# VHH binders against o75319, part 96

Target 1, 181 residues: o75319
Amino acid sequence: GNHIPERWKDYLPVGQRMPGTRFIAFKVPLQKSFEKKLAPEECFSPLDLFNKIREQNEELGLIIDLTYTQRYYKPEDLPETVPYLKIFTVGHQVPDDETIFKFKHAVNGFLKENKDNDKLIGVHCTHGLNRTGYLICRYLIDVEGVRPDDAIELFNRCRGHCLERQNYIEDLQNGPIRKNW
Below, E stands for the ipSAE of ESMFold2; O stands for the ipSAE of OpenDDE; V2 stands for 0.75 times the mean of E and O plus 0.25 times the DockQ between their complexes.

## First folded at step 7 (VHH)

Design j22 (framework vhh_6fv0_2)
Fold by ESMFold2-Fast, scan of step 7:
Structure j22 (fold): chain B 181 residues (1-181), chain A 121 residues (1-121)
Amino acid sequence: as target 1 above (181 residues)
Amino acid sequence: QVQLQESGGGLVQPGGSLRLSCAASGFTFSSYEMYWVRQAPEKGLEWVSTISSSGSTIYYKDSVKGRFTVSRDNAKNTLYLQMNSLKPEDAAQYYCATEYGLPDEYTMDVRGQGTQVTVSS
């Protein structure tokens, strides 16, 4: 369908780069067919995403889409120069180990191939908050050795919204480190 | 009202096969992307597959690629999941869904009873 996701309008379109990392988080862009349901100032298309990133003097080198649906926008709506990776996840529960490993592998691969530039990894789910924040924080904790509370605070501050799902926060703070790379 | 009825589950040995069906009614089935998801006992819901409304674009969870095949018959309002080379880790309750029946951040989980798949020696 073409309904606007519940509470999508409640969230800032794009956060800021997380300092000391290559991550930037945002909510799902919505293709042109959704614009008739939005006021001009509410629109956030794939084009709008790239304009907002450029306004921050940043450049995307990879987009990781964590939604389970293809209805929001098509990969073809993105510039040909920016790789797109779909990692299908459902909301509400902590992502499974296979998903966590896939995310870590994609991030590590990007960083290895982009040592000579400062391009960002853009990560989004529907709201760019819970699944997005969980996987970014999980990477920082497990791979970069960041303290859980510091990772969560950094994500919350840079996204402009706090992680909302207690089970995600609990897993980040007290859950096991996933040893898959 | 949207109604989805899963069937075809059962008990199989490792390496066995099952074909799951999902009978849809109450909506224009041919206009909706469809999903298979599963939940093992005491574990979270996992996405398994997505199929486009026409059936031309299909995606699979990495661990089931090459073993599972999803298809749809829009004339019969039916979604299928052919499962081959079943492994113990595939044991779960299987559900079909539209986007409105799957958990996003703020959507309600309104899945039916699903169909149980057990894999044991």
Scores: ipSAE 0.649, ipTM 0.831, lowest interface PAE 1.7, mean pLDDT 90

Design j23 (framework vhh_6fv0_2; at its last look DockQ between E and O 0.55; V2 from the best seeds 0.00; counts 0 for: pae E 4.9 > 2)
Fold by OpenDDE, look of step 8:
Structure j23 (fold): chain B 181 residues (1-181), chain A 121 residues (1-121)
Amino acid sequence: as target 1 above (181 residues)
Amino acid sequence: QVQLQESGGGLVQPGGSLRLSCAASGFTFSSYEMYWVRQAPEKGLEWVSTISSSGSTIYYKDSVKGRFTVSRDNAKNTLYLQMNSLKPEDAAQYYCATEYGLPDEYHMDVRGQGTQVTVSS
């Protein structure tokens, strides 16, 4: 089905590049079949995503999709030049170590292969906020050595919305470092 | 009302097999992709498999690839999970799930009561 996700319209479509990183977060783009349920100004398609990124004078080099479903858009809706990675991430709880590792591995692989450019890693879940923010912050903390509060503040500021789930925030602030390999 | 009912769980020895079923009602089953998830003791909920509405697209957790097979019968409104070569680490409560009718702020799936899978020698 093409049911609009709850509260989806309440979030900014695309955040800003996180300074000092290659990350940008956004809410899930919706394929054309959803447009009939949206006002024109509410529409946010895969095409709109790329247009908005370009408006920021940026370029996507990778999309990491953390959603549970593929009903929102298809990888075929994306340019062939931009790899798409699906990481099924369970909501409501802190991602497990396997999920965290997969995310880190993907990011590290991208960075290794894209040293010669400044393309961005686009990350999204449904709203591009909680799961997205946790994994990005987890990476910054565990891999880049960023102070947890700094990572969270940076993400919130750039996304334009603050992480909402306390269990994610607590884990980022006080939880153990996860293995990077 | 959306309802999911899992069955087929049980006790098996390592290397054994089980076939789980999920009976769906209260929604157009054939229009929705379905998931298997599981929760082991003292562990969080983890994703196992996804199958598209038509059954043409399938995903598996890496640790179950080659051992588990997800399928569906849309005429019977039933989801299946064939589990072969079961390992102790596969022991968990298994749930079928869909995102139908759920608010996104909870990031939860609609799922049944689950069926228990125990793997022990």
Scores: ipSAE 0.154, ipTM 0.581, lowest interface PAE 2.6, mean pLDDT 91
Fold by ESMFold2-Fast, scan of step 7:
Structure j23 (fold): chain B 181 residues (1-181), chain A 121 residues (1-121)
Amino acid sequence: as target 1 above (181 residues)
Amino acid sequence: QVQLQESGGGLVQPGGSLRLSCAASGFTFSSYEMYWVRQAPEKGLEWVSTISSSGSTIYYKDSVKGRFTVSRDNAKNTLYLQMNSLKPEDAAQYYCATEYGLPDEYHMDVRGQGTQVTVSS
């Protein structure tokens, strides 16, 4: 289907880099076939994503796509120089442990391989908010030892929108640390 | 009016097999990606598999790779999930879905009754 995701227009396309981390969050880019349903100022294609990142004087080194569908854009729409990882997640649910560990493994691998540069890990779901914010904050809490409320505040400030799902917030604040390996 | 009817669940012992079916009506089945998702007791909904409209591109949850096989018969408007080497952690209510029936932030969570898979020793 070619319908614009519900409330997609309500969110800023790209947040700011989260200081002290390699993360930047954004909403799902939409391939050119969606542009017929969008005003020019509403367009946010894969090309638009990279233009906006460059405008912030940043560079993407990895995109992690948390959507469960491939209809929004194709990996072929991205520059060949930027790795793309799909981690299939459904909305509304706190991601399961397997998903959390897969995300942590990808981030740890990127950081190990990119010690000599300052490239960013771009993370998105449909709105770049709930699943995206949960997994980024879960990583900061579990791996980097950030206090839950500090991780959430940092994400909210840099994304420009606050995490909306109370079950996600509750799990981040009071849930168990997900240990791996 | 999209209708999806799951069947084929049941009780099996660990290591056993089940074949789930999803009968689709009310939409052009052959034009849509289809999904299998599951929900275990006391757990949230989790994605299991995606199959493209043609059936040529298929993805699986890591923990089911090599054990589960999704397929579709567009002439019969039916989606299948062959489950082999079942483990206790596979016990769940299984649902088939289109993108419109899955939670995606603000989409309504519109699933059918599903089919229950129980794995017991």
Scores: ipSAE 0.697, ipTM 0.850, lowest interface PAE 1.5, mean pLDDT 91
Fold by ESMFold2, look of step 8:
Structure j23 (fold): chain B 181 residues (1-181), chain A 121 residues (1-121)
Amino acid sequence: as target 1 above (181 residues)
Amino acid sequence: QVQLQESGGGLVQPGGSLRLSCAASGFTFSSYEMYWVRQAPEKGLEWVSTISSSGSTIYYKDSVKGRFTVSRDNAKNTLYLQMNSLKPEDAAQYYCATEYGLPDEYHMDVRGQGTQVTVSS
């Protein structure tokens, strides 16, 4: 079905670039078939995503989709010049080491291939908050050496919403550093 | 109330096959995506497969592609997982899940008791 994801309307569509990083987080864009169920001001399509990024004077160079479904939009709805990667991430629990490794590998590969530009990595789950925030922060902590509380504060400020899941927050703050695999 | 009841697990030798079933009630089954997840002892939940409401779009975890087949019978409100060429690493408690009644970030919350798959030599 084309049901609007629960609470999706409550979240800002797109955050701001996280300073000192190449990350920007957003909620899942919804293809045109969903718009019959949305007021005009509630719409957030793949095209709207790119318009909002451009309005920030930024450019996406990669989209990492953390959802389990193809129903929200198709990769073909994205510009050909923007690579798309799906990393199936189980919600409600701290992502397993394989998922964390896949995310880190994708980010490291992007940064190497894009060292001569300033394009951003767009990351989303359904709401662009809990799974998205966890993996971005895990990367910053494990790979960039950012203090957990600083990573969380930076994500929350730039996303415009605070991380909600206590088990994610606790794992970021007190859990083990994961090796880069 | 949403009810999901898994069945069809058992003990099998490596290379063997099992067919899991998930009987669903308490919601319009045919309108929602369904998922298979699994959990090995002392590990977190691991996603296995997604199937769209119509059954036309299917995703698998890479390690099970070509060996597992998910399907659904919307007239019987039943989800299936055919597991072939089973390996020791497939041993786990298997659960079905639905997107109904949960925000998408929480749709992997298990509802049933699951069914145990054991693979041994």
Scores: ipSAE 0.254, ipTM 0.579, lowest interface PAE 4.9, mean pLDDT 87
ESMFold2 (binder alone), look of step 8: mean pLDDT 79; pTM 0.788

Design j24 (framework vhh_6fv0_2)
Fold by ESMFold2-Fast, scan of step 7:
Structure j24 (fold): chain B 181 residues (1-181), chain A 121 residues (1-121)
Amino acid sequence: as target 1 above (181 residues)
Amino acid sequence: QVQLQESGGGLVQPGGSLRLSCAASGFTFSSYEMYWVRQAPEKGLEWVSTISSSGSTIYYKDSVKGRFTVSRDNAKNTLYLQMNSLKPEDAAQYYCATEYGLPDEYSFDVRGQGTQVTVSS
């Protein structure tokens, strides 16, 4: 199916780097087959993603794709020099502990191997908002000891859109810390 | 339009096996990636497996790898999930899905009834 994801056009393609972290969030890039349904200014391909990151004077060192489908773009559409990790998640529900652990392990591994550079971890779901914001904030809270409200505010400001799902916000503010690696 | 009907669930003891089926209609089944997801009463929806339209590319949730096998029969418009070495934590309502029915922010959750898997002695 080549339909544009619902509300995808409502969101900024790429946020800003989250200061004090290596994270940058964005909405899912759409491969060329979607461009028939988009005006030129609405296009956001994998190439457009890397151009927009470069325009911010940043460089991607890892992409974490939180969607459960390959219909939006293929890993082969990305530069071979940037590692790609798929963590399959469904929308609406707070990600399970196995998913949270997998995300934390990937981030920690990247940071350990990239101590001597300033490359970013790019994270996206379909809109780069709820699943993306949840997992980034969960990492900041559980691993880096950031206060929940501070993590959420930082993500919201840098993404340019506020987390929308109350169950995600509630879990971040009041839920248990997930300590399994 | 899109109709998915799951079957094959039941009660098994730990270590037992079940084979789930999903009968698809109302769309060109052979052209769509398919998914298995599950939901226990006190848990959210969990992704379990993805299978490409041809059946050649398959992914599994880490905790089910080596125990579950997804397959499809495009001639019969049917998706399968073979579950071996079942554990208590696998007990859940199991659903098959396409992009039309699986939650993906701001879309309707239009899953069918699913099929119940219970694991107990």
Scores: ipSAE 0.541, ipTM 0.782, lowest interface PAE 2.4, mean pLDDT 89

Design j25 (framework vhh_6fv0_2)
Fold by ESMFold2-Fast, scan of step 7:
Structure j25 (fold): chain B 181 residues (1-181), chain A 121 residues (1-121)
Amino acid sequence: as target 1 above (181 residues)
Amino acid sequence: QVQLQESGGGLVQPGGSLRLSCAASGFTFSSYEMYWVRQAPEKGLEWVSTISSSGSTIYYKDSVKGRFTVSRDNAKNTLYLQMNSLKPEDAAQYYCATEYGLPDEYSLDVRGQGTQVTVSS
């Protein structure tokens, strides 16, 4: 189907860079075929994503796509210079350990290869909120030793929307550290 | 309305094989991406596989690559999952779904009953 995701229009397209990190979060870009269902000011294509990042004086070096579908946009819609990684994740559920480790390995690999620049890791799910916020916060807590509530507050402030799924929040605050990375 | 009926689960020994089926009705099956997901006791829902509407593009969870094969028969409105070399960690309730039946941030989780796979430890 070519329908717009439920409540997609309710969310800010792109957040701000999370200070002290290389992360920036956004909602899923929608390819040109969706534009017939959107007013010009509602459009958020892959091109619009890169324009908005540039307007913040930032540059993307990696996109991590956490959706489980290919219907929203294709990797070919992105500039060839920006690596794209798909990590299939369903919503509502705390991501499994394999998904968490895959995310951590991708982030660690990017940081190692990009020590001499300031390029960002762009992370998105459908709304750029729950799965996105969980994995970014999980990385900050487990790898960088950030306190859970500080990680969550930082994400919420920079994304412009709060993590809303209680099971995600509970796992971040009280769940075990995932050490296999 | 969309109806999805899974079957083919059962009990096997480690290293065994099972073939799961998903009978679809109430929608144009050949026009939709299809998914297999699973949920083990006391664990969250895990994505297992995606197959495009034509069957040409297929993705697998890393831990099942080389062991599981997804396929579809659009003439029969049926999705399949061939599971070989089953491991104890594959034991779960298995569900098929369309993108609209899987949980997203604000969508309803509208899955069928699933089919149970048990692997003797």
Scores: ipSAE 0.521, ipTM 0.771, lowest interface PAE 2.4, mean pLDDT 89

Design j26 (framework vhh_6fv0_2; at its last look DockQ between E and O 0.38; V2 from the best seeds 0.00; counts 0 for: pae E 5.0 > 2)
Fold by OpenDDE, look of step 8:
Structure j26 (fold): chain B 181 residues (1-181), chain A 121 residues (1-121)
Amino acid sequence: as target 1 above (181 residues)
Amino acid sequence: QVQLQESGGGLVQPGGSLRLSCAASGFTFSSYEMYWVRQAPEKGLEWVSTISSSGSTIYYKDSVKGRFTVSRDNAKNTLYLQMNSLKPEDAAQYYCATEYGLPDEYSYDVRGQGTQVTVSS
């Protein structure tokens, strides 16, 4: 089906690049079949995603999709030049260690292979907020050594929305560091 | 009313097998992508498997690849999960799930009451 996710329209389509990082967060783009249920100004397709990124004078080098469904858009809707990675992530609870590791591994791999450019890692879940924000912050904290509150503040500011789930925030602030390998 | 009902859980020894079923009703089953998720004690829900509406596209959690097989019978409105070579780490409440919505409504996740899988020697 092509039902609009709850509250999807309430979130900004695309955030801003997080300064000092290669991350940018956005809500899930919706393929054309969803447009009939949206006002023109509410539409956000894969094409729109790339257009908005370009408007920011940025370029996507990787898309990490954290949703656990493929109904919203197809990898084929993306340019062939931009790799697409699916990490199935259940919402509402802190991602498990395997998920965290997969995310870190993907990011590290990208950075290793893209040292010669400034392409961005685009990360999204449904709203591009809670799951997305947690994993990005988890990476910054565990791998880059960023202070948890700084990571959260940076993400919130750049996404244009604040992390909503207290369990994510608490884990980021007070939870254990997860292994990077 | 959308309804999902899981069955087939039980107690097995490590290395054993179980076949879970999920009976779906109240919606056009053949039009929806279906999921298996599980929740172990003191853990959150974790994704296990996804199968497209036609069954042509399938995904698995890495830890269950080669051991679990998801399938569906659209004529019977039933989702299956064949679990072989079960490990203690597989013990959990298993749920079938889908993202459902009405034409003029937002989508939401639907899952059944679950079926318990216990793996113990």
Scores: ipSAE 0.147, ipTM 0.588, lowest interface PAE 2.5, mean pLDDT 91
Fold by ESMFold2, look of step 8:
Structure j26 (fold): chain B 181 residues (1-181), chain A 121 residues (1-121)
Amino acid sequence: as target 1 above (181 residues)
Amino acid sequence: QVQLQESGGGLVQPGGSLRLSCAASGFTFSSYEMYWVRQAPEKGLEWVSTISSSGSTIYYKDSVKGRFTVSRDNAKNTLYLQMNSLKPEDAAQYYCATEYGLPDEYSYDVRGQGTQVTVSS
């Protein structure tokens, strides 16, 4: 199905670049087939994503898709020059160590390959908030040594919405540092 | 009222096979993606597989790829998981889940009672 994800309309399409990082978060773009169920001002397609990024004077160098479905859009709908990586991330619960390590590996690989440019890593789940915010913050805490509260505040401010799931927040604040390798 | 009923679990020796079924009712099964998840003692839920509404797009957890096959029969409102070359690590309670009524992030909250898979050694 092409039904609109619940609460998807409630979230800003794209956040702002998180200063001092290479991250930008957004909600899942929806391919053309969904637009029959949306008012024109509600539409947010893969093309709309890239236009909005350009409007911020930024460029995407990688998209990390944290959903477990491809019904929203196909990787073929993205420019071939932008790598796409899907990391299946369980919702409702704190992501497992395998998921966290895969995310860290992808980010570290991107930073090595893109050390000579300023392209961004775009990260999304369905709403671009809970799973997205958790993994970005987990990376900043474990790899960059950012204080949990500072990582959460930065994400919330730049996304334009606060992390909602208390178990994610508590794990970021009080949970163990995850092994980087 | 959404209902999901898993079956087909049991005791199998390492290297053996099982075929799980999930009977669905209370929603338009053919319009929604379906998932298999599992839970072993002392572990959280693990995602196992996703299958699109038509059955044409399928994803597997890396550790089961090549051994497990998900399928669906939309005429019979039934989801299947063929599990081959079973390992002790696959022992768990297996659940089918649906995207119906929840965003993808929360889809695993709509699932059946599960069916137990035990691998003897």
Scores: ipSAE 0.242, ipTM 0.585, lowest interface PAE 5.0, mean pLDDT 88
Fold by ESMFold2-Fast, scan of step 7:
Structure j26 (fold): chain B 181 residues (1-181), chain A 121 residues (1-121)
Amino acid sequence: as target 1 above (181 residues)
Amino acid sequence: QVQLQESGGGLVQPGGSLRLSCAASGFTFSSYEMYWVRQAPEKGLEWVSTISSSGSTIYYKDSVKGRFTVSRDNAKNTLYLQMNSLKPEDAAQYYCATEYGLPDEYSYDVRGQGTQVTVSS
């Protein structure tokens, strides 16, 4: 199928950079084949993503795609200068430890390699909200020592939408810290 | 309309092998990306593998790479998961799915019965 994801139109395309971090969150970009199902003002292609980031005077250095499908857009639709990492996740449940550690490893590697620039790590799932917000907040809590409520508030404010899934929120607030090297 | 029937699960010792099958009907199987996912007791659903509609591109969960092999037979509308060198951590109910059967934020999770894989100590 070539259907628009449920409720995709209900969310802002791109949030703002999370101050004090290198993170920016957005909803999944949709390739050209989806544009016939969308009004011009609803379109959000890979090109639109980069234009919106530039409009904020920011630059992407890495995209982390948390969806389980490649039907929405292809890595080839992105500039060759921006690394793309796919971490396959399904919705509705807290990502497993392997997924959490893979995300942390990718972020830590990017930050080590980009000490001398201010490029951003772009993170998205389908809506750029629950899986995206969980993994970003989990990183801030476990690696940066941010208080859970502060991490969640920062994400919600910068994304422009609040994390909605109670199991994700509960795990962030009261779940164990997932430490890795 | 979409119907998926998993089979091939069972009880094995660590290091053992199982071959899971997924019989598909009610849709044009050859036109859809397919997935294997699993759920252990008291754990959430975990993605295991994605296979393209043609079968030419396959992705695996890191912990199963080199041990699991996914394939499909579009003429038979059947998806397969060959599991070798099974570990206790692989014990779970295994499900095949299309995009319509997997949770994706606001979608309904509509799965079949799955097939149980138990790895004994």
Scores: ipSAE 0.711, ipTM 0.857, lowest interface PAE 1.4, mean pLDDT 91
ESMFold2 (binder alone), look of step 8: mean pLDDT 81; pTM 0.807

Design j27 (framework vhh_6fv0_2)
Fold by ESMFold2-Fast, scan of step 7:
Structure j27 (fold): chain B 181 residues (1-181), chain A 121 residues (1-121)
Amino acid sequence: as target 1 above (181 residues)
Amino acid sequence: QVQLQESGGGLVQPGGSLRLSCAASGFTFSSYEMYWVRQAPEKGLEWVSTISSSGSTIYYKDSVKGRFTVSRDNAKNTLYLQMNSLKPEDAAQYYCATEYGLPDEYSMDYRGQGTQVTVSS
């Protein structure tokens, strides 16, 4: 299907790199078949993503796709040199522990393998906001020891949009740390 | 109007099997990705499996890989989930969904009644 996700146009395509981290957040890129429903200035394809990252003098080393659907773009639409990881998540609810640990393991593995470069981990859900912001902040809090409010503020500033889901914010601020067992 | 009707749930002992069915109507079933999701008591909704419109591309939650098999019959507008080697942790209300029935921040959450899976002696 070629339906543009609801409110997708309301969000900035790509945020800024989160200083002190390897994270950059963006909304889901849409493959060529969606462009018939978009004005030229609204287009944000996989190619557009890489062009915008390059314009910031950054380079992607990993994309983590948090959507539950394959319809927006295919991994084959990405350069073969950039690894792609799909972590299927449903919105509205705090991601389960399995999802949180899978995200943490992927990030830790990337950082270990990329210690000698400055490539970024690109993370997106549909809008690059709630699920994306939750998992990035959860990583910073649980693994890096960042204070919850500082993690949220950093994400909001760099994404250019504030986390909207109160249950996600509440879990980040007051919920338990998810430790790997 | 998208309508989805799940069936096939029941009580099974650990290690047992169940086959869930989802009868779809009100949309062109063969043109849409389909999903299985589940919700256990006191837990959030969990994604279980995704199957492409043609059935050629399938993904599973890590904890069910090798035990669950999703399939679809586009001629019958029916989605299936074969569940083998069931564990207590698989006990949940199971729902089939299109993208419009899954929470995606601003999407409509239109789930049917689902079908209940209980795993106990």
Scores: ipSAE 0.587, ipTM 0.805, lowest interface PAE 2.1, mean pLDDT 90

Design j28 (framework vhh_6fv0_2)
Fold by ESMFold2-Fast, scan of step 7:
Structure j28 (fold): chain B 181 residues (1-181), chain A 121 residues (1-121)
Amino acid sequence: as target 1 above (181 residues)
Amino acid sequence: QVQLQESGGGLVQPGGSLRLSCAASGFTFSSYEMYWVRQAPEKGLEWVSTISSSGSTIYYKDSVKGRFTVSRDNAKNTLYLQMNSLKPEDAAQYYCATEYGLPDEYSFDYRGQGTQVTVSS
């Protein structure tokens, strides 16, 4: 169905830019067909996303959608000026190496193409927390050499919610570095 | 009660083909997006494919693109996965799922029992 994702209302719509990076994390936007199930103050459409980013004096240059479903919103609901990349992931599992490398390639490509601007990479899963936080932190650890606990703390602070899945935290802290881009 | 029954798995040699089927009941199949996921020995659950309710929009995991084809027959409440040019790395337990069967929304696990695919000479 067209149901609102479980616990979706429990999370802040959009975090803040992670200082020293081009990342910003948010929960999945919901297209207008979901609005009949939400109070006005609970709505978070694709349009609402861009309004909230603008209110922070930021601009999106890429959206990476980590959900496995296409039911929440369509790429056509986004401005044509903002590239959209879908990387299908299931929750609860640490993302596989193919997913990790695809994420790293997308981020590295964006950064090379956007050296002359300050546009952000927006990353979301359903809640903008576990898969989103894992992949952002994995990038910071593996590519930028950030210490695992520092990457996790930075994500948690900027997202406004702490990573919840212990297996994700354990992999970030003690798991191997994935070297392939 | 959502019920999903996978079949069609088996042992094949590298380069072989298998067709998996998933018989669905307990919900309005034609109204739901469907998924194939797999779990290999000593690995986590991996997404393989997504197909829209009408069958018009389809996505594949990069490593299976061009080799696997998902389809559905809404009149028969059945989901299919045609697997060609099978590789050893495709060996896994294959499951069909609805959104409620995938670990995303903290909801119940409504995946089938799965069907095993083994690739070896």
Scores: ipSAE 0.532, ipTM 0.779, lowest interface PAE 2.3, mean pLDDT 90

